# VHH binders against GTPase activating protein homolog 4 (mgp4), part 11

Target 1, 192 residues: GTPase activating protein homolog 4 (mgp4), of Dictyostelium discoideum (Social amoeba) (q54qf4r322to513)
Amino acid sequence: IPIEEIMFKQKSKFPNLDIPYILVLLVNLIKKLDNGMGMKTEGIFRIPGHTSEVNALKKLINEQGEYQFPPDLYSIHPIASLLKLWLREMPQPLIPNYVYDKSLECQSIEEFIVFFKFLPASNQKIITYLAGFLNELVQPDNVVTSKMNLDNVAMVFAPSFLRCDSQDMILANVDREKTLVKLIIEGYLKLS
Key: E = the ipSAE of ESMFold2; O = the ipSAE of OpenDDE; V2 = 0.75 times the mean of E and O plus 0.25 times the DockQ between their complexes.

## First folded at step 2 (VHH; framework vhh_7zox_3)

Design z13d (from z13 with R100E; at its last look DockQ between E and O 0.03; V2 from the best seeds 0.00; counts 0 for: pae E 20.3 > 2, grease 28.9 > 24.2, SAP .718 > .668, placed apart)
Fold by OpenDDE, look of step 2:
Structure z13d (fold): chain B 192 residues (1-192), chain A 120 residues (1-120)
Amino acid sequence: as target 1 above (192 residues)
Amino acid sequence: DVQLVESGGGLVQPGGSLRLSCVASGFTFSDYAMGWVRQAPGKGLEWVSDIYSGGSTGYADSVKGRFAISRDNAKNTLYLQMNRLKPEDTAVYYCAKHYESGWLTYFDYAGQGTQVTVSS
């Protein structure tokens, strides 16, 4: 279902939450696991979760609205995989397809900010939230252990932000998509 | 506007039975998967059971073998037969319309719910 419908239905349960609950849940799990050291996990978001663990988590999330994930019982990687997977399986990408080409024309944070303000409000909120999380992720204190620097994170998350509809252009646009996501992450403070 | 009206709850002793009903309106009932969710005191929302348009059913492990979900499309009504009830089944039960987005299932439970209390 589209983001707007998700948010509309979510208001009954979470009246004060202006982003999808699932994002908040998964991000918080990542932050809480491993005694708060989850974001320092080597290869976070790069190393895929095991299929069995991912499926188990899917089941738990779908069956329960609230649950405890003890830090010692679950790996970060399955949760990280679910976060990316949810974003990628949305009906529309965070950067809507109708402005895909325009988004790739942004060559600076300032240009992106101008572009960003024309996106739907729900998209802006989600992008800002995610950008904030990713900005924290790429801080030196995390990167020293996780080995996931800005470039790596941008590369991994590009498909979670953007979808190229042209088969012929997929490979050609990889670097441009990465560059855009880097701008989003770096320019987080200017988005909020 | 989607409307879901639950009924059938009450107070029963452990081992007892209840049958919940939900009357739906405001959408094409037969086109959607429907289900039951519950919220116990101090706990989060918990999925109980669902039934798809084609008739396939699912149950949480905690209720499997004790509960039975069914639907009557002609009456726009969802049912939950609850047998061998336990104190742990005490909760407000909500009828829910399902939405799916990828691997994630969303629930529309706009109703007031029906209270089920299992106590000796």
Scores: ipSAE 0.510, ipTM 0.805, lowest interface PAE 0.9, mean pLDDT 91
Fold by ESMFold2, look of step 2:
Structure z13d (fold): chain B 192 residues (1-192), chain A 120 residues (1-120)
Amino acid sequence: as target 1 above (192 residues)
Amino acid sequence: DVQLVESGGGLVQPGGSLRLSCVASGFTFSDYAMGWVRQAPGKGLEWVSDIYSGGSTGYADSVKGRFAISRDNAKNTLYLQMNRLKPEDTAVYYCAKHYESGWLTYFDYAGQGTQVTVSS
């Protein structure tokens, strides 16, 4: 389902929300779970959730939409996995394929912004939202317990921002994809 | 800062047509989803139609097949073509800019609205 269609379908219930509700839901669950300590979870976004729990959450959210999960029902890892999975499975990646190669050449957030502002408005809003969340995630008071610094977070989140269509180039581009995502996270205020 | 100016409303017979226009200023029009919301006398607000920056459109079930939303980014103008109008379409129609930054927010009603009255 393209981003524009998702935004249209949620309009009646969330007329002023400018990003897919599922993203807001999952981010809020991460912040609420583990007695409000979700962002401090060791290995968050690196340690995968159990596949059965991820699938159960996916099914429940698809059927209920705005369902409020009890704080202790699921561990943080399935929620974190579902967030990455949802982004990775979109028909078009957040950074569309047609700018993939150019985006990997960026050495600063300012170079990224040159083409970022020509992306669809929904892509821009989602990228800015996620970058803000990830910037908060990598603050020192979270990292001291989570052990997930900027480098680690950028690495595990790169597949959620970018999609390499060449199987031969996936490993070759890993460090460049990570570098771009680091720039986006550190420079997210300049995106708006 | 944002300004939306609606026009094109009026009195029309059932089965008639009207075309609403909304001229926008104070923001980069092409970056935002735009829409139409209406309020019938004594009733709450009702979503009518939206058009996103990428061109995708959506319609309330009550107007689907009769109304067509469009935009002209070069003129900073949003349109609503309303065909086969019914008395139930009588309302003040507001042009709306979606608030596309930040957390859950309310719909922006920057315009004054334009009255559409469908009566024989």
Scores: ipSAE 0.000, ipTM 0.085, lowest interface PAE 20.3, mean pLDDT 78
ESMFold2 (binder alone), look of step 2: mean pLDDT 84; pTM 0.862

## First folded at step 4 (VHH)

Design p05 (from a07 with A33E; framework vhh_8cml_1; at its last look DockQ between E and O 0.01; V2 from the best seeds 0.00; counts 0 for: pae E 19.5 > 2, placed apart)
Fold by ESMFold2, look of step 5:
Structure p05 (fold): chain B 192 residues (1-192), chain A 121 residues (1-121)
Amino acid sequence: as target 1 above (192 residues)
Amino acid sequence: EVQLVESGGGLVQPGGSLRLSCAASGFTFSDYEMGWFRQAPGQEREFVALISWSGGSTDYSDSAKGRFTISRDNAKNTVYLQMNSLKPEDTGVYFCAASRDYYTEGLYDYWGQGTQVTVSS
């Protein structure tokens, strides 16, 4: 489902929200679960949720405009997996393919901003929101328990930001994609 | 200067009908999604109806379904709300709102001043 269509459908319930509500919902759940310690969960975003639990959450979202998770599905790993999955299943990646190669050449957030400011506004808002969340996730207070530092988080989130259309370049670009996502997370305040 | 100007509100008996209009200026109307919202005193503003930029898609609140019809005329830069079978619960100030279809910097960029609808007496 394209971002534009999602934003159209949600305007009736969330007239002041400028990003898809599902992203805000999942991020807030991660922060609130485990007595507010969800971001300290060991292996968060690296350890996958069980496929059956992720599919059950996905079904609930598809059948409701607003929902509450059942207590048995109210856990960190399925929610974290769903966040990444939702981003990967969008028809267009957050960083569109037409800037993919150029984005991988960036060595600073300033170089990325050159084309970022001309992306669709929804892409800009979502990237900025996620970068802020991921920056908070990798703070030392969380990392000491989660074991998910900046490198780890950038690696597992790269497929949620970018799509390599060339099968033979996927492995060659892994480190470049990670480096770009690290720049975005560290430089998120400059995206605004 | 962007303007959304609602009209057509008034006093009506239960079971009656009203047609609201919202005239738009100062922006490219055909690029925008249009919506109607309402607010009773002391209550949150609530969704009533929504129409896509072309008029090809609509959405309604549960309370509006089957009674209200949203439409638009892009040649006249106007969005309408036909309200039938009105109930006292429909009383409130009705607002017109606009948001860009393909540039989402927020859900709604512009709001009208509102028109009063009173169903009673």
Scores: ipSAE 0.000, ipTM 0.117, lowest interface PAE 19.5, mean pLDDT 80
Fold by OpenDDE, look of step 5:
Structure p05 (fold): chain B 192 residues (1-192), chain A 121 residues (1-121)
Amino acid sequence: as target 1 above (192 residues)
Amino acid sequence: EVQLVESGGGLVQPGGSLRLSCAASGFTFSDYEMGWFRQAPGQEREFVALISWSGGSTDYSDSAKGRFTISRDNAKNTVYLQMNSLKPEDTGVYFCAASRDYYTEGLYDYWGQGTQVTVSS
């Protein structure tokens, strides 16, 4: 199911939302948690939430389907885990497989912007939104406590942006993927 | 060739301690999160502990908290699991695993063959 199908389905519930509602919901939960200090949590997006908590959260979101979610019921890690899980379980990665190699050829944000404009509109919007969130995450005021700097965050989120379908190239491309994600995060303002 | 080789398992009495080791080779060890999992007879594999690539962040299952300590030595490409106050319920095969991003079992990149831990009177 392409991203466009996801967006089509949610139009009945969220007609004015141009990105998947689940993404917005989870990001907002992270930002609201701990009186707005959720992004400062040590090891955020590194430390996985317990499976039971993640499943409970997923169930609750599916049942309620609303933005009014009591954030104090859950810790950061299950929410963060669910966000990564959603990105990884999408039918196609944010950067589609058919342009995987091309994406890795980008050595600057300027080159990426040129590449970026050829992606589907839905992909562009999601990438821009996510990149903005991740950029905020890697700000010094958060990193000092979370210990999740740009390099760490890029490493963790690379699989959420890209999927290498070549077994022999997986290891070889790890650093290239990380580098690309770093460019995207740092240069997110230029994507808008 | 990627290899993860566990060692340190064995038979121990309740309340005893074991220290597991996992030696990694064939990949850039410092770029990966390392974790320990275990599987008891007739049960599914379950998460035990996780450590970030830098060692700066760790997490444990509820059962492991307060008793187990995960650590790593990137210079030796080794991850460890110190297990104290062992219980019969801790019996099982313990696996080390490597991933760029730990979450679900399906996302783990590499697995060891496992080492047997038996806690019995």
Scores: ipSAE 0.000, ipTM 0.222, lowest interface PAE 10.8, mean pLDDT 87
Fold by ESMFold2-Fast, scan of step 4:
Structure p05 (fold): chain B 192 residues (1-192), chain A 121 residues (1-121)
Amino acid sequence: as target 1 above (192 residues)
Amino acid sequence: EVQLVESGGGLVQPGGSLRLSCAASGFTFSDYEMGWFRQAPGQEREFVALISWSGGSTDYSDSAKGRFTISRDNAKNTVYLQMNSLKPEDTGVYFCAASRDYYTEGLYDYWGQGTQVTVSS
């Protein structure tokens, strides 16, 4: 489902929210779970949630249209996995396919900011929101326990921001995609 | 240059065992989640088993739980599927697949050509 359609459908329930509610829900759950220690979970976003638990969460959202999960499904790894999966399954990735090659040419935060301003407004808002969360996630007080530094987070989130449409280029572009995500996270304060 | 090569398939009697191997080359194996899928004649391809990059997490289809074990050796760039208590319904072509995400319905980056498993008396 396109971003514009998601925003239209949620308007009656969340009229003041300019970001898909599911992203806000999942990010807030990660921050609040385990007595506020969710972002410090070892291997967060790298250690996967079990597929049965991720699928159960996805089914509740898709079939019920409700964002209240059973208490036994409130755990870090399935929720983190669902966040990445939801972004990956978007009809068009956050960095749209039509600018994929151009995005990989960015070598600095300044070059990325110029590129970023030409993206659709909805994509800019979602990227800014996620960049803020990921920038917080990679702070030293979280990383000492999570062991998920900037490089690790950029690697595991690259498929959630970009989609390579050529199987023979996926391997060749892995480091370039990682570099772009690092620029997004590091450049967060300049995205507003 | 990226290759996934399956081996270990064959003919086995009901109740028998087989061990499938998938040798990977041309990418950083330890960065990828690895899965096994199968396809029987006239059927859609279905999920069998999944293992995380480190081997610390595994998931199985309902038909595979308790009978099959997925494992990996990152030093040898190989993923394995140990199949016990085989049934005629397990007959099919078994495919190895590599992905940057850990989900049965997620997009897989690379697929092998498959190895035939036949369970018959």
Scores: ipSAE 0.411, ipTM 0.733, lowest interface PAE 3.3, mean pLDDT 87
ESMFold2 (binder alone), look of step 5: mean pLDDT 83; pTM 0.835

Design p14 (from a07 with S30D Y32F; framework vhh_8cml_1)
Fold by ESMFold2-Fast, scan of step 4:
Structure p14 (fold): chain B 192 residues (1-192), chain A 121 residues (1-121)
Amino acid sequence: as target 1 above (192 residues)
Amino acid sequence: EVQLVESGGGLVQPGGSLRLSCAASGFTFDDFAMGWFRQAPGQEREFVALISWSGGSTDYSDSAKGRFTISRDNAKNTVYLQMNSLKPEDTGVYFCAASRDYYTEGLYDYWGQGTQVTVSS
């Protein structure tokens, strides 16, 4: 389902929210789980939630809606996996395929900001929201326990921001994709 | 150079065993989850088995559970699929795939070219 359709469907329930509610829901669950220690969980976003648990969560949200979700039934790893999966399954990735090659040319925060301002407004808002969350996730107070520094987080989130359509270039572009996501996270304060 | 190369396929009789290997090169192997998929003649590609970055987590299709075992050796940059109690319906081309995300059945980052497994008398 396209972003525009998601935003239209949530207007009656969340008229002032300008990003998909599911992202806010999953991010807030990550922050609140384990008595507020979710972001400090070792290997968060790297240690997988099992496929069966992630599929069960996805089914629950589809059947009962993202407005009613029993967080006490689930551990942090399946919820973190679902966040990455939901982004990865978008019809168009957050960095649209038509600008994939151009995005990988960015070498600095300044160059990324110029590039970023030409993205669709909806993509800019979602990227800014996620950049804020990921910027918080990679702070030293979280990293000392999670062991998920900026490089680790950029690596595991790259497939959630971009999609390489060229099979021959997928692994060759891994470092370039990681570099772009690092620029997004580091440049967060200049995006808003 | 980035490569995934499968080997170990062949012809076996029903009830036989095969061990498939997938040798990876050109990337940091232990940053990737590794999966095995198969495609039988006239069918869609289907998930078989998945192993996490460290080898600490595995998942299997219902058809593979109890018969197949996925494992990896990060020092050798290799993932394995031990297949026991093979059936004619296991016949197909078996593909190795790499992903930065454990759950990405069908959304894997890179695929090998495949190795043929034939189970026939």
Scores: ipSAE 0.067, ipTM 0.490, lowest interface PAE 6.4, mean pLDDT 84

Design p32 (from a07 with A98T S99T; framework vhh_8cml_1)
Fold by ESMFold2-Fast, scan of step 4:
Structure p32 (fold): chain B 192 residues (1-192), chain A 121 residues (1-121)
Amino acid sequence: as target 1 above (192 residues)
Amino acid sequence: EVQLVESGGGLVQPGGSLRLSCAASGFTFSDYAMGWFRQAPGQEREFVALISWSGGSTDYSDSAKGRFTISRDNAKNTVYLQMNSLKPEDTGVYFCATTRDYYTEGLYDYWGQGTQVTVSS
């Protein structure tokens, strides 16, 4: 469903929340699991969660937007996988298709900020929230254990920010998509 | 330029075995996860098995667990599917696919053309 509809539906329970609750839920679970060591998990966001576990979690959360599932029943990988999947299944990606080509022209944080300001307000808020989380994820304290540096995170998260509508260009555009995601993560403080 | 070429399909009797191979070229193979999917006559494409970029993690459909093993050789840019205890319901075209990430059929970045597997007496 569109972002605006998600935001409208969650208003009664989360009136002060400017982004979809599901994103806050999954990010907070990643931070809290394994005694607060979730973000230090080796291969986080790169090592896949089992498909059956990801689909089961997705089904439970879709039926109950406020669902409290037991953290001990799930490892970090299915939760991290679901976060990326939820973003990819949005009707429009965070970087809308109509500006896909334009987004790949950004070569600096300053150029990205100019581009960013013309995105819908809801997309800006979600991107800023995710950029903050990913910026934290790629800090040296986490990377020494996770092995997921900026380049690795940009690689695995690009499909969650962008959707290439040309089958022939998907693999050709990977490096350009990674560059954009790196600009988002590195430029986090200038987005807010 | 980018290619995924499946091979190793064929006709086998129930209880037999086959080893499928998928040779990749035109991209940095070791940066991508690889999956196997199949499509039976008159049915939708379904997930079979998946292996992470390093080979350190694997996932299987319920129908494949205990019978099939996915593996990869990053030096040869090849992913394999060893299929044991084959059943008639395993009949179909088997496709390999590559992804930076995976969860559904539509999230794979590139697909091979497939190789036919027929399990019949």
Scores: ipSAE 0.203, ipTM 0.578, lowest interface PAE 4.8, mean pLDDT 85

Design p35 (from a07 with Y110L; framework vhh_8cml_1)
Fold by ESMFold2-Fast, scan of step 4:
Parts: structure tokens; C-alpha cells; sequence
Structure p35 (fold): chain B 192 residues (1-192), chain A 121 residues (1-121)
């Protein structure tokens, strides 16, 4: 389902929310789990949740339309994996395919901001929200325990922001995608 | 040269064993999760096994659990699939795949060309 359709459908239940509720839910769970220590979990977003647990959570969301998970599935790694998977499965990535090449030409946050202002409003809001969360995730007080610095987070999240449609370029663009996501995370205050 | 090359397939009798290898080159192997998928004649491709970038986490399909073991050697840029107690239903082309994320339902970055496994008497 496109982002605009998700936003339209959630208005009746979440009228004051300007981003998809699922993102807020998963981010809040990550922050609250393990007595508020979720973001300090070693290998967060890099160590996978078991695929069976991630698929069970995904099916509950898709079938029930309810975001109440069984306690057995309340674990950092499956929830973190689901966040990345939900973004990867969007019909269009957060940085739409039609501007993929232009996005990779940005060499500074200032250049990215010019590009960013031309994205759909919903994409801008989601990117800004995620950038803020990921910037918080890579702060030193989290990294000392998580071992997930800015480079690590940018690497594992790049596929959730961008999709390379050229088979020949997919590996050549890995470093460029990572660099762009690093710019977005570090410069998040300039996006809003 | 960027590639994934599978080997170790062949003909084996029911109850036998095979060890598949996938040699990776041209990218930073230790940054990628590695998976094994298979495709039987006339069927769609299905997930078999997955291993995280470090080798610390593994997942298996229901049909593979208890019989197959996935492992990796990051120093040799190689992922392995040890297959025991093989059944005729295991016959198919086995593919190695690499992803920057841990995911069994597609969206993989790289795919090998496959190696044929035939389980028949």
C-alpha cells in the first residue's frame, strides 16, 4: 500500500498523527523494551530476529489490523527487523526510484535539503522522523553497548531508504547509498 | 569480479548427505547475510536456510530443520550448507544469495547461478 493511502486510512483512528502509526509503534517498542534499554541492545538492527518471529508479527499486522502483539513476540531483534522489513516492502522506497540517481549525487546535507524539498510531503515527514530516531540510536551512550555506530546503522538501513533497480550498479552504489544515509542521520535537524 | 559461485551438488541416494559451498568474491563478504534457496522442477523458488553476517544467528525452513546446517567462513569468503538425511523432495537447483539485511522473502542483493541436487535411487 502507498504511503498516502496508509495515511488516509489511519485518519479515523489516529487523526493527529502525520506519519504511519506502525512506525511510531515499532520505534516506541524499541525504546521501551528491556526497561528502556532497547536502543542499547548489542547489534540492534544488525543481529536479526528469527524469520519465523518476524513473519508472525508481519502477519498479525496485515491480517488483524490490530497492533497488539503476543508477549512471546516482544523482543528487540524481531521488532527491529520488522521495522526495516516494513520499509523495504513499501511499493516505493522512501527515496523514490524516479529520483534515485539524483539523490546519490548529493555530497552534503545542504545539497540533500534542496533535493529533499521536492519529495512528496509524506516521504519528507517519514524520513525526518526516522532520521531523528536513528540519530538518537547512534549517540555515544547507546553505541558503547550496542556497538552500532553511524557507519553500521547507515549500512543496515540503506536498503530501507533506497532501492537500486540496476543489477549492474547495485554493488557499485553500496558506498554511495551508505554515505547518503549518513548525511541524512547526521543532518536530521536541518530537515525539519 | 563480483560473483557468487555454488558447488557441491550432485546425485545422491535417499538418506545420503551432500555439502554445498558458495564462494563469494568482489564484495565485503562479512557485511552480508547469506542464504540458501532452492527450486524444484516446475515449482517456485523457496527458502532453505539463512545465516547472519557474523555467523551468530541462523534460521531454517521447516523442511530443513534438524537435517540441514548452514555455516560460513568469513576468512575464506564462503558459505556452506551441510545436508543430511536427504529425501527425494529435496531435489532441485540450490541457489546462494547475499543480502545486507536478514530476510527470507526476497529482496536479496546478489544471487548465484545455482547447483543441481538430485536425490534418487
Amino acid sequence: as target 1 above (192 residues)
Amino acid sequence: EVQLVESGGGLVQPGGSLRLSCAASGFTFSDYAMGWFRQAPGQEREFVALISWSGGSTDYSDSAKGRFTISRDNAKNTVYLQMNSLKPEDTGVYFCAASRDYYTEGLYDLWGQGTQVTVSS
Scores: ipSAE 0.181, ipTM 0.557, lowest interface PAE 5.2, mean pLDDT 85

Design p40 (framework vhh_8cml_1; at its last look DockQ between E and O 0.71; V2 from the best seeds 0.00; counts 0 for: pae E 4.0 > 2)
Fold by OpenDDE, look of step 5:
Parts: C-alpha cells; sequence; structure tokens
Structure p40 (fold): chain B 192 residues (1-192), chain A 122 residues (1-122)
C-alpha cells in the first residue's frame, strides 16, 4: 500500500495537511513535553517506552478524536517509541524498496537530492519533515543532555527510512543505511 | 555468518526455574537489541522479553513480568533469560532474536535462533 493511499484516507479529516497527521502529532507531543525540553531527554529514541504505555497511546490516537494528551500522562519514551514503530509499520518504507539499492549509492547530499526528486511527492514531504525534526534533535544544545548524537539517531532511524528485503544483505548494508540517513538529516535544508 | 544459538531449556516442575542463554556471532552484538520470544504448540509466536543495546532498558510481556529477567553480556555476545516461578503455560520453544531497534513485534527482528524447548510439567 503506497503512502498516497494513507494520505488519501486522511484527506477526509485533514484536507490541508500534506503529511500524515500522526507524524505531526507525535513530533509536536515530543516538542511540548517537559516544558519544551522533551528533545533534551536522555536517551530519547534509544530508551524505549514500556509496551503497555505505547499500546495505550496507540489506542488513544486511534480511538479518540482529540489529539491532546495531558503532559502528565505520558513520558517522552513511549511517544518516541510509537513514532519509530509507526514508521516501521508503514505499508511502505519512506524510501521505497524499488529504489533501495539506488538510494544507497548516494555518497553525498547532492547526489541524494537528485535521487530524492524522483520519489513520490508524499514521500518527499514526509522525509523532509522527519529529517528536519531529526536535525533539530541532533543539535548540540539537545545532544549535551540527551546523549543522542547524529550517529546514534541515524542508526536507530535507518530502519524507519529503509527496509532491506534481502536477508543476506541486511548486515552488509547496515553501515550504508546509517550513512545515508546521516546525509539526509544533515542536509535536510537542501531537500526543501 | 550470523548465528544465534539458544541453550538452557529443559523439563522443569511448576514453580521451578530455568536460565536460558543465547550466544550470538557474525554481527556486532552491541549494536542490536536482543529479544526472547516463545511459541507453544498450535499457538503464534509471542513476545517475552527485550533488552536494549547496552542493557540499560528492558521490557517484558505481562505474563513474564515479575517472574522473568532478561540480561546481556556484551563482552560474551550473550543474552540471558532467567525464568522463575515457571508455570505449565510457559511451555514452548523459546527463541532468541536480534533487532537493530527496540521493538516487541517479532516481524521487525533481523535475526533468529533455532530455539530451545522449555517444558513445565508435573
Amino acid sequence: as target 1 above (192 residues)
Amino acid sequence: EVQLVESGGGLVQPGGSLRLSCAASGFTFSDYAMGWFRQAPGQEREFVALISWSGGSTDYSDSAKGRFTISRDNAKNTVYLQMNSLKPEDTGVYFCAASRDYYTESGLYDYWGQGTQVTVSS
């Protein structure tokens, strides 16, 4: 199922939103929590939320029409976990499988930009949005307390961008995927 | 070649204890979260426990919580599952699995062991 189908279904609720609402919701929650200090949380996106909390959040998002979560109910980690989980459970990865190999051939942000322009519009928008968020996350003012530098963030988010469909190549491509995601995060301003 | 080899399974009476081990090779162990799953006959594979890269974070299924403890030794490339107060419903094949990220969903894991049989019976 392509991302376009997700967006098509979303148009009934969010006609003016050009990226998945859940992505915006989760990112905003992270930014608002702890008086705006959520992105500075030690081990963000590395320390997981408890499964029960993640599931509870998922249920609230799916069943409740109100997307306002009291800051007292949930910590950063369950929300962060849900964001990663959502990306991994998408019908298609942000970088579609049919261009997986080609994406890994990009050795610079300039090469990636050329590649990037050929992706579906919805994919471009989501990648740009996410990359911007992750770029903010890896800024020094956040990293000093979160301890989540660019390398760590790229590592944990690589599976959210890419899916290797070859069992034999999973290990071989780990570093290449991480490198690509680092380029995307650092060069996100050139994507828009 | 990537390998995950489970050991420590066996027959135990209700209320007994077992300690499972999983030896990993062929990949950078410390870069992966490690999980334990189990599958009873005729049932779907289910999540049991998960431990983060450094061991700083753990998660458990509701059934395992309070009874099972997952740990790891990165120097030995090994993950463990201490199982106490075992029940007959804990019977099944226990699998070790590795993931580049921290998930409880089996479908998102990259590598799997062959499994070790755990039988809890009077």
Scores: ipSAE 0.035, ipTM 0.442, lowest interface PAE 3.5, mean pLDDT 90
Fold by ESMFold2-Fast, scan of step 4:
Structure p40 (fold): chain B 192 residues (1-192), chain A 122 residues (1-122)
Amino acid sequence: as target 1 above (192 residues)
Amino acid sequence: EVQLVESGGGLVQPGGSLRLSCAASGFTFSDYAMGWFRQAPGQEREFVALISWSGGSTDYSDSAKGRFTISRDNAKNTVYLQMNSLKPEDTGVYFCAASRDYYTESGLYDYWGQGTQVTVSS
């Protein structure tokens, strides 16, 4: 469903939250799993969760009024996979299709900040939240164990931020999409 | 230019076996998850099997579990589907597909082959 509809539906339960609650839920689960060591898990976001577990969790989020996942469905890889899948299945990606080509022209954090200011306010808030999480994820104290550095994280998250609607350009744009996501993560402190 | 070319389809009796191959070119094969999907006449395209970038993770549809095995050879840019204990219900066109992430949803795949026909009949 559209972001605006998600935000409208959650307003009664979470009136002060300006991003979809599911994102906060999944990020917090990743941080607290394995006694607070979730972000240090080797191959996090790269090693996939089993699809049966991801699909079971996905069904729970599609049922209205269900915001608690059963503890027996908690493990790091399915939760991490669900976060990427939920973003990928949004009706419009975080970088909207109508500005896809423009986004790939950004060559610096400063250029990205100028571009970013023209995005819808809801997209800006979600991107800022995720950029903060991903910036934390790629810090050295996490990477020494996870082996997921800035390049790795940008590569695996690119499909969650952007969608290329031209089959001819998908391969040609892979590195450009990665570069944009790296700018988002590195530029996090300038987004707010 | 990205290409996925399936081979190995054919006619087989119930209880028989077939091995499908999908040869990939034009992209860094080891960066992509590979899936097999099938479509029977007059039916929707359905997920069959999935393998991660390294081959370290695999998943199957309920109908494929215990009978089919997906594998890949990254040095040869090829993904395989070994199909055992075939049933008439397995009849359909089998498609190889590539995705940048690990999904069962066909709509999230970037590249598709043209398919190879599998017919299970006596």
Scores: ipSAE 0.597, ipTM 0.818, lowest interface PAE 1.9, mean pLDDT 89
Fold by ESMFold2, look of step 5:
Structure p40 (fold): chain B 192 residues (1-192), chain A 122 residues (1-122)
Amino acid sequence: as target 1 above (192 residues)
Amino acid sequence: EVQLVESGGGLVQPGGSLRLSCAASGFTFSDYAMGWFRQAPGQEREFVALISWSGGSTDYSDSAKGRFTISRDNAKNTVYLQMNSLKPEDTGVYFCAASRDYYTESGLYDYWGQGTQVTVSS
C-alpha cells in the first residue's frame, strides 16, 4: 500500500498523526518493552526475529489496528524485524529511485538536504522520524549493551531506506548506501 | 560477478532423501541471509527454508518443517538443504537465493541460482 493511501485511511482514527501509525507503534513498543530497556537489547536489528513470530505480530496488528499484548510474552527481535520489513515492503522506497544515484554521491547531510526537501511530505517526515529514533538508538548508553553502533545500524537499515534498481550495482553500492544512512542518522537534526 | 550454483538434485522415490548444496562466489557470503525456494511447473516460486548470515536462526515453510534442515558453512561459502521424507508434492526446481536481510518473500532477494531439479516419483 502506498504511503499516501495509508495516511488517507488512518486519518479518521489518527487525524493529527503525520506518519503511518504502524511506525510509531513499533518504535514505541521497542522503547517500552523489556521494562524500558528495549533499545539496549543485544543485537537489536541485527538478530532476526523468527518469521512465525513476525507474521503473528503482523496479523495481530492488522486485525486490531491498535494492539495490546503482554510484553513479557514477546522478545524485541520480532518487533525490530517487523519495523525493517514493513519499510522494505512499501511499494516505493523511502528515498525514491529518482534520487537514488544522487543520494549516494552525498558527502554531507547538507548535500542530501538539497533534494530531500522536495521529496513528498510523507517521505520527509518518515525519514526524519526514523533518523531521530536511530540516532537515539546509537547513543553510547544504548550501544554499550546492545553492541549495535552507528556503523552496524546503518548497514542493517540501508535496505529499509534505499533500493538499488540495478542488480549489477548492488555490491558496488553496499558501502555507499551504508555511508548515506550514517550521514542521515548523524545529521537528523538538520532534516527538520 | 555474483554466482550461486546449486547441486545435488535428482530423481528419488517417495520417503527418500536428498541433500542440496549451493556454492556461492563473488560476494561476502557471511554478510548474507540465504534461502531455498522451489517452483513446480506452472506455479510461482515458493519459500522453503531460510538461514541467517551467522547460521544462528532458521525458518521453514509449513510443508518443510520437520522434514528439511537448512545449514551453512561460511568457511566454504556454501548453504545446504537436507531433505528427508520426500513426497511427490516436493517435486520442482529448487533455487538458492541471497539477501542482505531475513526474508521469506522471493521478491526481496537480490541474487538467485539457476536451480536444480528435484523429482519425487515412483
Scores: ipSAE 0.334, ipTM 0.682, lowest interface PAE 4.0, mean pLDDT 87
ESMFold2 (binder alone), look of step 5: mean pLDDT 87; pTM 0.885

